# VH-VL binders against q9umr5, part 455

Target 1, 268 residues: q9umr5
Amino acid sequence: SYKPVIVVHGLFDSSYSFRHLLEYINETHPGTVVTVLDLFDGRESLRPLWEQVQGFREAVVPIMAKAPQGVHLICYSQGGLVCRALLSVMDDHNVDSFISLSSPQMGQYGDTDYLKWLFPTSMRSNLYRICYSPWGQEFSICNYWHDPHHDDLYLNASSFLALINGERDHPNATVWRKNFLRVGHLVLIGGPDDGVITPWQSSFFGFYDANETVLEMEEQLVYLRDSFGLKTLLARGAIVRCPMAGISHTAWHSNRTLYETCIEPWLS
Below, E stands for the ipSAE of ESMFold2; O stands for the ipSAE of OpenDDE; V2 stands for 0.75 times the mean of E and O plus 0.25 times the DockQ between their complexes.

## First folded at step 22 (VH-VL)

Design pq17 (framework fv_nofazinlimab; at its last look DockQ between E and O 0.83; V2 from the best seeds 0.87)
Fold by OpenDDE, look of step 22:
Formats: sequence, C-alpha cells, structure tokens
Structure pq17 (fold): chain C 268 residues (1-268), chain A 122 residues (1-122), chain B 112 residues (1-112)
Amino acid sequence: as target 1 above (268 residues)
Amino acid sequence: QVQLVQSGAEVKKPGSSVKVSCKASGGTFSDYAISWVRQAPGQGLEYLGYIIPIFGSARYNQKFKGRVTITADKSTSTAYMELSSLRSEDTAVYYCARGSYDSTGYEPFDYWGQGTMVTVSS
Amino acid sequence: DVVMTQSPLSLPVTLGQPASISCRSSQSLVYSDGNTYLYWFQQRPGQSPRRLIYKVSNRDSGVPDRFSGSGSGTDFTLKISRVEAEDVGVYYCMQGTKWPFTFGQGTKLEIK
C-alpha cells in the first residue's frame, strides 16, 4: 500500500484548491489516503506562522501515528514554510518525502501582480518598517519577509524564518536541525514563471544579496554553515530540485505534467 | 498633521452590537497599525486589538473571545471596531490610535482619536 | 499574558516637587532585536491618552524635558523632575514586546 499523503495549503488558500491533485494521486496511486488539512484557511492564513505550526502539528500527529511506515508531505506556497518548521520542531516525525511546492523557503521580497493588492510598489521597499516590529511579526507575511537591504533588521526581528534557518542563534537550533534531518527526501519545486514567489529561486533556497543579485542555495550562509541541515541533506542525495517553467503560482497543484514530473515519483 | 476622527457616542442594549469608526487623515493609511483600546469609567486602559490595513487582517486580544472584529477600508482610510454580544461591562470609551515611523523603526500610538463613548444599558 | 504592575496607584505631589512612578513587568520586555518596547502614556482629565515615552527612555516631541524614562528588563521608572499643575492625570505604562500587549493599572497623579 502507498504511504499516506498530507497536504498543507498556502496563503489565502483552502483545501478546495487541491481537488485536482487529489484526482491525480487517486488515479496514479489508487488507495492512497490523502488528507488535505483544512486549517487556517483564507484570511486565517495571516496568523503567526508559529501558531499555524502548532495547529498543523496537532493535526498531523494522529496521522503519523497511524502510519508507522511513514507519510509524505505536500506543502504549497506559505505551507512549505509551515511544514519545514513543523519538521524542525517534531523530534518524532516520520516524513519520507517533504515536497515543497513553490514555497518561499528563503523568504519573500516580492513585487508581483499577485501581491500588488497587498504590497504596492511604493510600499514594498518600506514593508520592513512594520514587518520587523512586534506588531508586524504577528502576521505570517512578515514572518518570512526577507528584506535584503535591511539584513540586520531581518536577522534580529524575524521571529520565524531567521530562526528556522538558524540564521540567528537560539537554544533549539541544534535540535531543530537534528529533527529536520529525519526527512527522507526534500523535494523542491518552483519555477521562473511563478509570478508570486520573489525571487522564484527562493523555492530552491536561493535569494537576493544586498545588490538584489540572486544567489543559489550553495552560496547561502545557511547552506555553507549547514545551519539547519541543507548541506547535509544535499551530501546524502536527499535534496531533489525540480524546476519547471510555464506554471503560474496558482497552478502548481493543478498541473498534470508538473505532478507527473515532480510530485508523483516521490509518492511511492 | 495626522488626525484620527472617531464616530459619535453610542447607546446600545445588551446583546446587540456596536461598530465604531476611526477615520485617518493627513497621511498614508495602509502601512500603519491601527490599534483599538478601551477604558471603562474610572478604570484603566485595555488593548482590544489592532489591524494593519495592507494585510487585511487583525490581531485580537483573546480575552474578548471572538466578540471583537476590526476591519479597515483603505479607500476611505477608515478603520472599524465592532463589538458584538454587548454587556453592561462593555460600557467604556473606545479609542483608536495609529503608529508612525521614524529612523529607528515603527512606533505605535503616536496619534489618538478623540474616543467614542459606548453605553450598554437595559 | 505579561502583567504590568505600577506603583504607586495614587501619587499626591506638591507643586514643584519631583515624582516617580514604577512599572514592573512579569516577563522581560527585551525583544529579539534588542529593543525594549516599554511605553509611558499620560491621560489628562477628560482627554485621550498621550504617548510620553517610547522604548523606555525616548521622549516624544513636545514632551517637556522634566519627564524622563529609565529602566531595563522588567523594571521601569517614569520621573518628573518638577511637577506642574498640567501634569495632573493618570499615567500608564504599556509593553509592546509580547502579544497581547498590556497596560499597567495606571497611576493617578494629583496635586496636594
């Protein structure tokens, strides 16, 4: 039998968005128990990410307990960060494949059409002012806002991303790294035509430097220092990168070709 | 230069709802947190919650158990605070306040509304 | 929740004399960025509150220099070097470090 699949949605999303994915999984892997977690939907997805992590943890623990052979996680967009944090705080998770589906794993600093209604161009450059404050950090968007021009503020004020990345020292860094490294495979999915994740390479742990030049995963300090286990995972062949062009952000979970190429191989 | 103008006094029956408005003028609106604080007669200040309009969501003091709803209309630069299932102990002056930015970052409560008296009585 | 405790709750002062208000938090108010988000507010009779001090010791524009804030961690103090008639009112401390943000009980300053 196939291992259970747990699906975590993204920002302003819900379980309904994954109806096609469910069909694909059912068709290609009949009998697979797929659970799309219906938590923090819609505007509730703006709640602090640590709060979301706790909620999702409570939901996945029973599922994992019933699946001693392991489970697969498919985590979309913001959900990918939630899942990474989840795997960091759980010392007993049994995740075989962690599929990060177009997630801003290295943060967001975007000015895209999808986010323009939230972040006008004139405000994007100034979002650090509110986000890197106690008031701003109570919202999920700010929890992974990564302003490359204000690295000091990010490192000191980010209450989520900087911590799960091990970019700021904290007492749980070693344990979180150990926990995260329990994952069998880390499948990173994203692409240049996403239109939301900015830069799109963030889905592969790439990100801007101070000049807004995109550096790849292997150039990032979190990799070089192996702060949460990326270097170790890569060394053991546990990281899979699956870039795909021609897919918009809202289509990653509904594209059949993407599913067959990047998701299906890791559900067996 | 920034001014917060709140709606007028309200008299409500127990069990009903009240919605107070706070219109901001003299600056931008979307990237500032609008906080709501109340003060019962002769009592101290109590934080209800706040909204950051660009996010379209608010944080609430759980003490109110979901009775408070804070919204914002960016087109009119107006924030709203709605309190449902009103009780006599909800009788208070309700204040809105807005933060500001300086060279060191964001600071809340730089500007205050004039307050709105809400009286809950049978 | 972080509990903010002010003392005294009532503060009668003679004109021209100094005044001191204490605020203690149940937890450290130092945020991850190293800042301490402790605020002092003044509320004169019949008026809206007014911010006097932000981040422990920074005085807002228009606030007389006779007002000063100090402290660290969990213990904070607001001082008035020479109390004037216009200083009559209630003073509140507030923490903005941990949600939900919370106020002290208030200290009522009166002239003897």
Scores: ipSAE 0.929, ipTM 0.968, lowest interface PAE 0.5, mean pLDDT 95
Fold by ESMFold2, look of step 22:
Structure pq17 (fold): chain C 268 residues (1-268), chain A 122 residues (1-122), chain B 112 residues (1-112)
Amino acid sequence: as target 1 above (268 residues)
Amino acid sequence: QVQLVQSGAEVKKPGSSVKVSCKASGGTFSDYAISWVRQAPGQGLEYLGYIIPIFGSARYNQKFKGRVTITADKSTSTAYMELSSLRSEDTAVYYCARGSYDSTGYEPFDYWGQGTMVTVSS
Amino acid sequence: DVVMTQSPLSLPVTLGQPASISCRSSQSLVYSDGNTYLYWFQQRPGQSPRRLIYKVSNRDSGVPDRFSGSGSGTDFTLKISRVEAEDVGVYYCMQGTKWPFTFGQGTKLEIK
């Protein structure tokens, strides 16, 4: 009688990537209905994140309707941003555990070896130029690109991350915060050896200041102002932080020790 | 000096496909939006879509979603636009254009190709 | 889609006289960054289009200072203070605020 689990993939990813995670759930929690959403696979994951949120919302609604006692979300990498936006825009979600698996929750600012096939030239200091324009914002990477040296451009031009973080005023901010706070638990997973998420502490709502010094979640303005509910969730004991070293970006969903330590306890 | 040089004129039968190239020289390529615009004889401009080569992905005007494919080859600084299932009303001049950066940020359509006439007739 | 409506569609003008072209959008072109992504292009007969004005009022290099752009929100104007023979052609506005980015129908400027 386990709650259904919904899995949302990341950039350049597909539902097939989660076959090992499915095996772990089936072995430890037999009978759990697990749905790995097969939307925006591969290069389709570069489409605007709001388009992805809309498509995943359509897929998630009937699953939640079939499970009035609740569901769990496991959301990997870019998918964790999609899921957080879902929790904000759905006033009728019934998510108990939101498991954020190495997601750039405060944004991304880094070239990585994993993305060198896509970005052969070092680009982190220059990418803001196209990303903080309407042309760049039509691509998912730019929707969460967070250049700490051009924070004014980020705050005003981001069509996605600055809004779901409550960093820019908008008419839905109060409603989105209310909706997000309906979640039972926020489980944050990530680690220093990820190699892609930059800074890796973005998975725990940490991020760079202007000197590229990482400030932790409790030092961020979004936490201090409780812009979308982080301070409230922490105060009620609903935030779980599960860091794990030694795991590369593509291995989070295929590591049994990580599953048993950080994921399984929250799949009630 | 930035230049965009397009492939030559094409005459095509209805139902076939055409692929137009756009080679950039005299500047960088990969982190700009490379746009495709067409103009039927005596008509206005129509935006087909664009690619940002560094992302390897394109955005398409929904009017053309099922028929247009935009790609880029960073190693040759060349963008391509392919239009399939051609009809006579696709007869047009097809332009590529590249943006530029200035003090106000990214600006589209600073440099234009010479245009490629595509004629679709039986 | 954001609809861009130009007026007039045909503009006969006497040499040396001013000309004015209106462009109206179906929604505000002000982006969240405070910029207004409204552009003007000139297409001379038989030539590729040429950008004249970017972000409402910024004149491109090599564009004579008799060309000016103005406007805000949904209403924009391209003005030519003193029309010259070389100004014949079709003028287009374009919005770059909301995908798909769209052009106006064009305004054909002719010397009468």
Scores: ipSAE 0.827, ipTM 0.920, lowest interface PAE 0.8, mean pLDDT 91
ESMFold2 (binder alone), look of step 22: mean pLDDT 91; pTM 0.930

Design pq18 (framework fv_nofazinlimab; at its last look DockQ between E and O 0.76; V2 from the best seeds 0.86)
Fold by OpenDDE, look of step 22:
Structure pq18 (fold): chain C 268 residues (1-268), chain A 122 residues (1-122), chain B 112 residues (1-112)
Amino acid sequence: as target 1 above (268 residues)
Amino acid sequence: QVQLVQSGAEVKKPGSSVKVSCKASGGTFSDYAISWVRQAPGQGLEYLGYIIPIFGGARYNQKFKGRVTITADKSTSTAYMELSSLRSEDTAVYYCARGSYDSTGYEPFDYWGQGTMVTVSS
Amino acid sequence: DVVMTQSPLSLPVTLGQPASISCRSSQSLVYSDGNTYLYWFQQRPGQSPRRLIYKVSNRDSGVPDRFSGSGSGTDFTLKISRVEAEDVGVYYCMQGTKWPFTFGQGTKLEIK
């Protein structure tokens, strides 16, 4: 039988968004038990990511316990960060494939049309002021806001991304790395036409330098220092990168071609 | 230059709801936290929650067990605090406050509204 | 929740004399960025609160220099070097380091 699949949604999202994905999985892998977690839906997805991690942990633990052979995680957008953190804090998870579906794994510093309604350009450049404060860090968006022009503030004030990345020293860094490395495969999915994740390479752990030049995963300090296990995962062939053009952010979970190419191969 | 003007006093029955408004003027609105604090007669200050309008969400003190709803209308630069299932102990002056930015970062509670008296009585 | 404890709760002072208010937190108020988000507020009779001090020792604009804040970790102090009649009111400390943000009980300053 197929391993159970657990799906985690993104910002301002819900389980309803994954109805097509469910159909695809049922069609190609009949009998698969798919659980789309309806936690922190809608505006509740603005809650601190650590709070979300705890909630989702409580939901996945029973599922994992019933699946001794392992489970697959499909985590979309903001959900990908939640899942990465989840795998970092769980010393007994049994995740075979962790599928990061267009997630800002290296953070967000966007100025795309999708975010402009939320973050006008003039405010985006100044969002660091509120985000890197206790008041801002109580919101999920700020938990992975990564301002390349204010790296010191990011490193010192980010209460989530900087920690799960091991960019700021903390007592759990070694253990979190060990836990995360339990994953069988890390499948990174994203693309240039996403329109939300900025830069889109963040889905592949690429990100801006101080001049807003995008550097790839292998150029990032978190990789070079193997702070949470990326270098180790890559070395053992456990990282899969699946870029795809022509897919908007809200279509990653409903595109059949994307599913067949980037998701389905890792559900066996 | 920044001013917060709150709605007028309210008298409510137990079990009903009250919605207090806080209109900001003299600056931008969306990228500041609007905090709500209340003060019962002769008592201290209590933090209810706050909203950052640009995010479209609020943070709430769990003490109120979901009775508080904070919203913001960016088009009118107005924040709202609604308290449901009113009790006599909810009788208090309710304040809104806004932060500011300096060279070191964000600092809350730089500006205060005049307060809104909410009386809950049968 | 972080408990903020002020002392004294009542502070009668003679005009021209100094005053001191203590605020203790149940846990450290040092944030990850190294800042300590401890605030002092003044509330005069019949008025809204006003911020006097932010981040332990920074005076807001318009606050007289007779007001000073100090402290670190869990122990903080607001001092008034020479109390004036206009200083009558209730003073509150507040922590903004850990949610939910919390106030002290308040200290009522009165003139003897």
Scores: ipSAE 0.936, ipTM 0.970, lowest interface PAE 0.5, mean pLDDT 95
Fold by ESMFold2, look of step 22:
Structure pq18 (fold): chain C 268 residues (1-268), chain A 122 residues (1-122), chain B 112 residues (1-112)
Amino acid sequence: as target 1 above (268 residues)
Amino acid sequence: QVQLVQSGAEVKKPGSSVKVSCKASGGTFSDYAISWVRQAPGQGLEYLGYIIPIFGGARYNQKFKGRVTITADKSTSTAYMELSSLRSEDTAVYYCARGSYDSTGYEPFDYWGQGTMVTVSS
Amino acid sequence: DVVMTQSPLSLPVTLGQPASISCRSSQSLVYSDGNTYLYWFQQRPGQSPRRLIYKVSNRDSGVPDRFSGSGSGTDFTLKISRVEAEDVGVYYCMQGTKWPFTFGQGTKLEIK
C-alpha cells in the first residue's frame, strides 16, 4: 500500500486550502492515509518558526511511528522551511519524499500581497532594520527574510534560516546535516509566475547576490560547502527539480497538471 | 514630532472588556514595534505584548495569553489593546510606546503615550 | 523568562553626590549579533516612563551627561555622577534579548 502523506501549510493558511490536493491523492492513490496538519493556522502562522517546528514535530511523531516503512511530506510555502527544519532536528524521522511546494528555501526578499496596497513605496529595502533585531525575529517572515544588501546582518541576527542552512556556526550543525541526509528524495517545485516567492528561484535554493542577480543552487556557498547536505544529495541523485510556469502562489495545491507531473510520481 | 495619544480613562466591571487606543502622529507607524506596558498602582512595569503593524501580527506575554488582543489600523495610525475577562488586579495605567531607528538599528520604547487609567470595580 | 533583579530597591542620596543602580539578569543578554539589549528608563512621579539609555551605554538625546550606563553579560549599572532634585523617581532596567522582554522591579531614587 502507499506510504502515509503529511501536509504542512504556509503563511496565513490553514488545512482547508489543501482540499483539492487531497482529492487528487485519493483519486490516483486510493487508500493513502493523508494527514493535513491543522496547526498554526491563519495569524498563528506568524509565530517564530522554531515554535512552529516544535509543534509540528509533536504532531508528526505518532504518524511516523505508525508507518515504519516511511512517510512522505508535502510542505507548502513557509511550510517547506518548517519541514526542512523537522528533517534536521528529528534523529529518527523516516521521510522518503520531501516535496517542497513553492517554498522560500533560500529566503525571501520581496513584498507580500498584504503589504502592497497601503504603502506604494517598496518596504523590502527597509525591513532589515526591524527584521534583524530581537523584536523582528519573533515573527516568522523575519525568520527567513534574506536581504542581499545586508548579508552580514542576516548572518548574525537570523534565528532560523542562517542556522538551518549552516550559514552561521552552531553546535548542532553536524547532527542536523546527518539527519537531513536520511531523506530519500528532495522534490523542489516552483515557478516564475508564483508572484510571492521572491526570487522565485528560492524554491530551488537559488537566491540573489548583492547585485540582485540570481545565483542558482550550485553557485551558492551553502551548496559548495555542502553545509547541510545539498551537494551530497545531488550527487546521490536524490534532488528532483520540477519547475512549472503559469501557476500563482495560491494555486500550487489546486492544479491537477502540477500534481500529476511534479507530486504524484513521488507518492510511492 | 512623534506623539502617541491614548484614549481616556475607563471604569469597568469585573468580567467585561476594555479597548485602549493609541494614535501616532508626526511620523510613520507601520514598520515599528508598538508595545503595550501596564503599571498597577504603586507597582512596577509589566510588558503585555507588541505589534508590528506592517506584518499584521502581534506577540503576547504568556502571562496574559487568551485575554489580550493587540491590533492596529494602518489607515488611522492607531494601535489598540483589548483586555477581556477583567479582574480587579487588572486595575492599572496602560501605556503604549513606539520604537525608533538609529545607526545601531531598531530601538524600542523611544516614544510613550500619556497612559490610560483602567479601573476595574464592581 | 529572563529575570531582571535591581538593587537597591530604594536609594536615598544627598544632592550633588553620586548614585549607582545595579541590574542583574538571570542569563546573558548578548544576542547573536553581538549586541546587548539592555535598557534603562526613568519614571518621574506622575509621568510616563522615559528611555535614558539603550544597548547598555548609549545615552538618548536630551539625557544629561551625568547619566551613564555600563556593564556586560549579566551585570549592568546606571550611574548618576551628581544627583539633582529633578532626578527623583523610579528607575527600571529592561532586557530585550529574549522574548518575553522583561523589566527589573524598579529603584526608587529619593533625596535625603
Scores: ipSAE 0.856, ipTM 0.931, lowest interface PAE 0.7, mean pLDDT 92
ESMFold2 (binder alone), look of step 22: mean pLDDT 91; pTM 0.934

Design pq19 (framework fv_nofazinlimab; at its last look DockQ between E and O 0.80; V2 from the best seeds 0.87)
Fold by OpenDDE, look of step 22:
Structure pq19 (fold): chain C 268 residues (1-268), chain A 122 residues (1-122), chain B 112 residues (1-112)
Amino acid sequence: as target 1 above (268 residues)
Amino acid sequence: QVQLVQSGAEVKKPGSSVKVSCKASGGTFSDYAISWVRQAPGQGLEYLGYIIPIFGAARYNQKFKGRVTITADKSTSTAYMELSSLRSEDTAVYYCARGSYDSTGYEPFDYWGQGTMVTVSS
Amino acid sequence: DVVMTQSPLSLPVTLGQPASISCRSSQSLVYSEGNTYLYWFQQRPGQSPRRLIYKVSNRDSGVPDRFSGSGSGTDFTLKISRVEAEDVGVYYCMQGTKWPFTFGQGTKLEIK
């Protein structure tokens, strides 16, 4: 039998968005128990990410307990960060494949059409003011806002991303790294035509430097220092990078070709 | 230059709802958090919650157990605070306040509304 | 929740004399980036509150220099060097470090 699949949605999303994915899994892996977690839907996805992590943890623990052979996680967009944090705080998770589906794993500093209503051009450069304050950090968007021009504020004020990345010292860094390294495979999916994740390389742990030049994963301090286990995972062949062009952000979970190429191989 | 103008006094029955408005003028609206604070007669200040309009989301003091709803209309630069299932102890002056930005970051409560008296009586 | 405790709750002062208000928090108000989000507000009779001090010791524009804020960690103080008639009102401290943000009980300043 196939291992259960747990699906975590993204920002302003719901379980309904994954109806096609469910069909694909059912067709290719008949009998697979797929659970799309219906938590923090819609505007509730703006709640603090740590709060979301706790909620999702409560939901996945029973599922994992019933699946001693392991489970697969498919985590979309913001959900990918939630899942990474989830795997960091759980010392007993049994996740075989963690599929990060177009997630801003290294943060967001975007100015895209999809986010323009949230982040006008004039606000992108100034969002650090509110986001790196106690008021801003109570919202998920600010929890992974990564302003490359205000690195000091990011490192010291980010209450989520900087911590799960191990970029800021904290007492749980070693344990979180150990927990995260329990994952069998980390499957990173994203692409240049996403239109939301900015830069799109963030889905592969790439990100801007101070000049807004995109550096790849291997150039990031979190990798070089192996702060949460990326270097170790890569060394053991546990990281899979699956870039794909021609897919918009809202289509990653409904594209058949993407599913067959990047998702299906890791559900067996 | 920035001014917050709140709606007028309200008299409500227990169990009903009240919605107070706060219109901002003299600056941008979406970039700043709008906080709501209330003060019962002869009592201190109590933080209800706040909204960041650009995010379209609010944070609420759990003390109110979901009775408070804060919204914002960016097109009219108006924030709203709705309190449901009104009780006599909800009788208070309700204030909205807006923050500002300086060279170091965000600072709350730089501007205050004039307050809205809400009386809950049978 | 962070509990803010002010003392005294009632403060009768003679005109021209100094006044001091204490505010203690149940936990440190130092945020992760190093700032301390402690605020002082003044509320004159029949008026809306007014921010006097932000981040422990920064005086707002228009606030007389006779007002000063100090402190660190969990202990904070608002001082008025020479109390004037217009200073009558209730003073509140507030923490903005940890949600939910909370106010002190208030200190009522009156002229003897």
Scores: ipSAE 0.927, ipTM 0.966, lowest interface PAE 0.5, mean pLDDT 95
Fold by ESMFold2, look of step 22:
Structure pq19 (fold): chain C 268 residues (1-268), chain A 122 residues (1-122), chain B 112 residues (1-112)
Amino acid sequence: as target 1 above (268 residues)
Amino acid sequence: QVQLVQSGAEVKKPGSSVKVSCKASGGTFSDYAISWVRQAPGQGLEYLGYIIPIFGAARYNQKFKGRVTITADKSTSTAYMELSSLRSEDTAVYYCARGSYDSTGYEPFDYWGQGTMVTVSS
Amino acid sequence: DVVMTQSPLSLPVTLGQPASISCRSSQSLVYSEGNTYLYWFQQRPGQSPRRLIYKVSNRDSGVPDRFSGSGSGTDFTLKISRVEAEDVGVYYCMQGTKWPFTFGQGTKLEIK
């Protein structure tokens, strides 16, 4: 009855983190086949995002093949970037709902308490120095690090985010846009109390300008140029924005109200 | 200035492991790539892998098939390279190296350790 | 893996004469517009390697101006305009464009 659901986790995460989400789906949509992909767990989530995309692609192909009517993706945090890349590189995907659960879709520029576990709070202004080098780009955090004060370096060095956003020319841009546009719905979830995604509006394709003023999705050059299909999707009525206050980064997949409001309606 | 001081020479039996240390003195450590390179007698340089201590994560050359583990201790400014399942072909001088930042960005291999000879003999 | 091929592997040179070392990569080393991660290192006998040239043509601080680097795409050259006795050693190119980053086999420079 219900389309299969594929779940992709974030940085330093594992399949166990989604036990409450799985309970909610089972209770509200009994019989739904839910697969939480157990790849690139823990420290392996720091591997280059293109390596993760390749591994997840290999895992989703058989699931999609068994469900010709379509599947849904629920992709959390860093996992939302993996999923967006999947939608671009797979010319045969059959994803209906892509549910992006507090994902840094326009990048990350944060020195929050979550990231202090990884590095000192005062490092965000200096991280571009290593991230915008081939040595830094071998780590997932650097693949979506987006320093608004060093845009030329970002555009020149990003091996992942600048490409999937269509911010740097590449030979696959037209094909990736076509593939991405086959998605049925893009469901964007996030909120101001997340505490990790910085700016939190990155989950809605918003981001800082050079003065650290947040420009919303419709003000972004990638939207205005429709470089990977955001303007087309919005005009088609395929983008759903579901912000919710009061939820910290680690709680998005364990909040029943969020599930019922933002996720359940899209799990046909 | 910055100096990288490595642990002393080691003689090991095949099948065992070796752990080489690399201590940085006179400079910062955590936001650089700390690389490990080896040189077998009479042979060229071979890149084993590197760590960026601020991420607590390393990249490994797949040639070594998971036998290399690279770690760092930010509090002591010390990086470690462990090579397991040693073979006679692993006999080499093992170097650590740190990059630097300049106007063009990050540049690798500006500072080198003195090298650590590891001899694998049955 | 990107294969880096140096030629010659052995380079005997008369003191005061020029020397030239070629380095060819199996793939383009252009990372993005304007960025080519090709490096040259010198290893004197009994010493650790030393970086000479970064990003194709940029001479490191303290490296004599008789050393120069050039090239693009897949073909690169290190030149020494007048070889001195202290230049004896092995020279390596390295690419930093695609992981795993790789070295050439080395070119042993020696005085005839």
Scores: ipSAE 0.866, ipTM 0.937, lowest interface PAE 0.6, mean pLDDT 91
ESMFold2 (binder alone), look of step 22: mean pLDDT 91; pTM 0.932

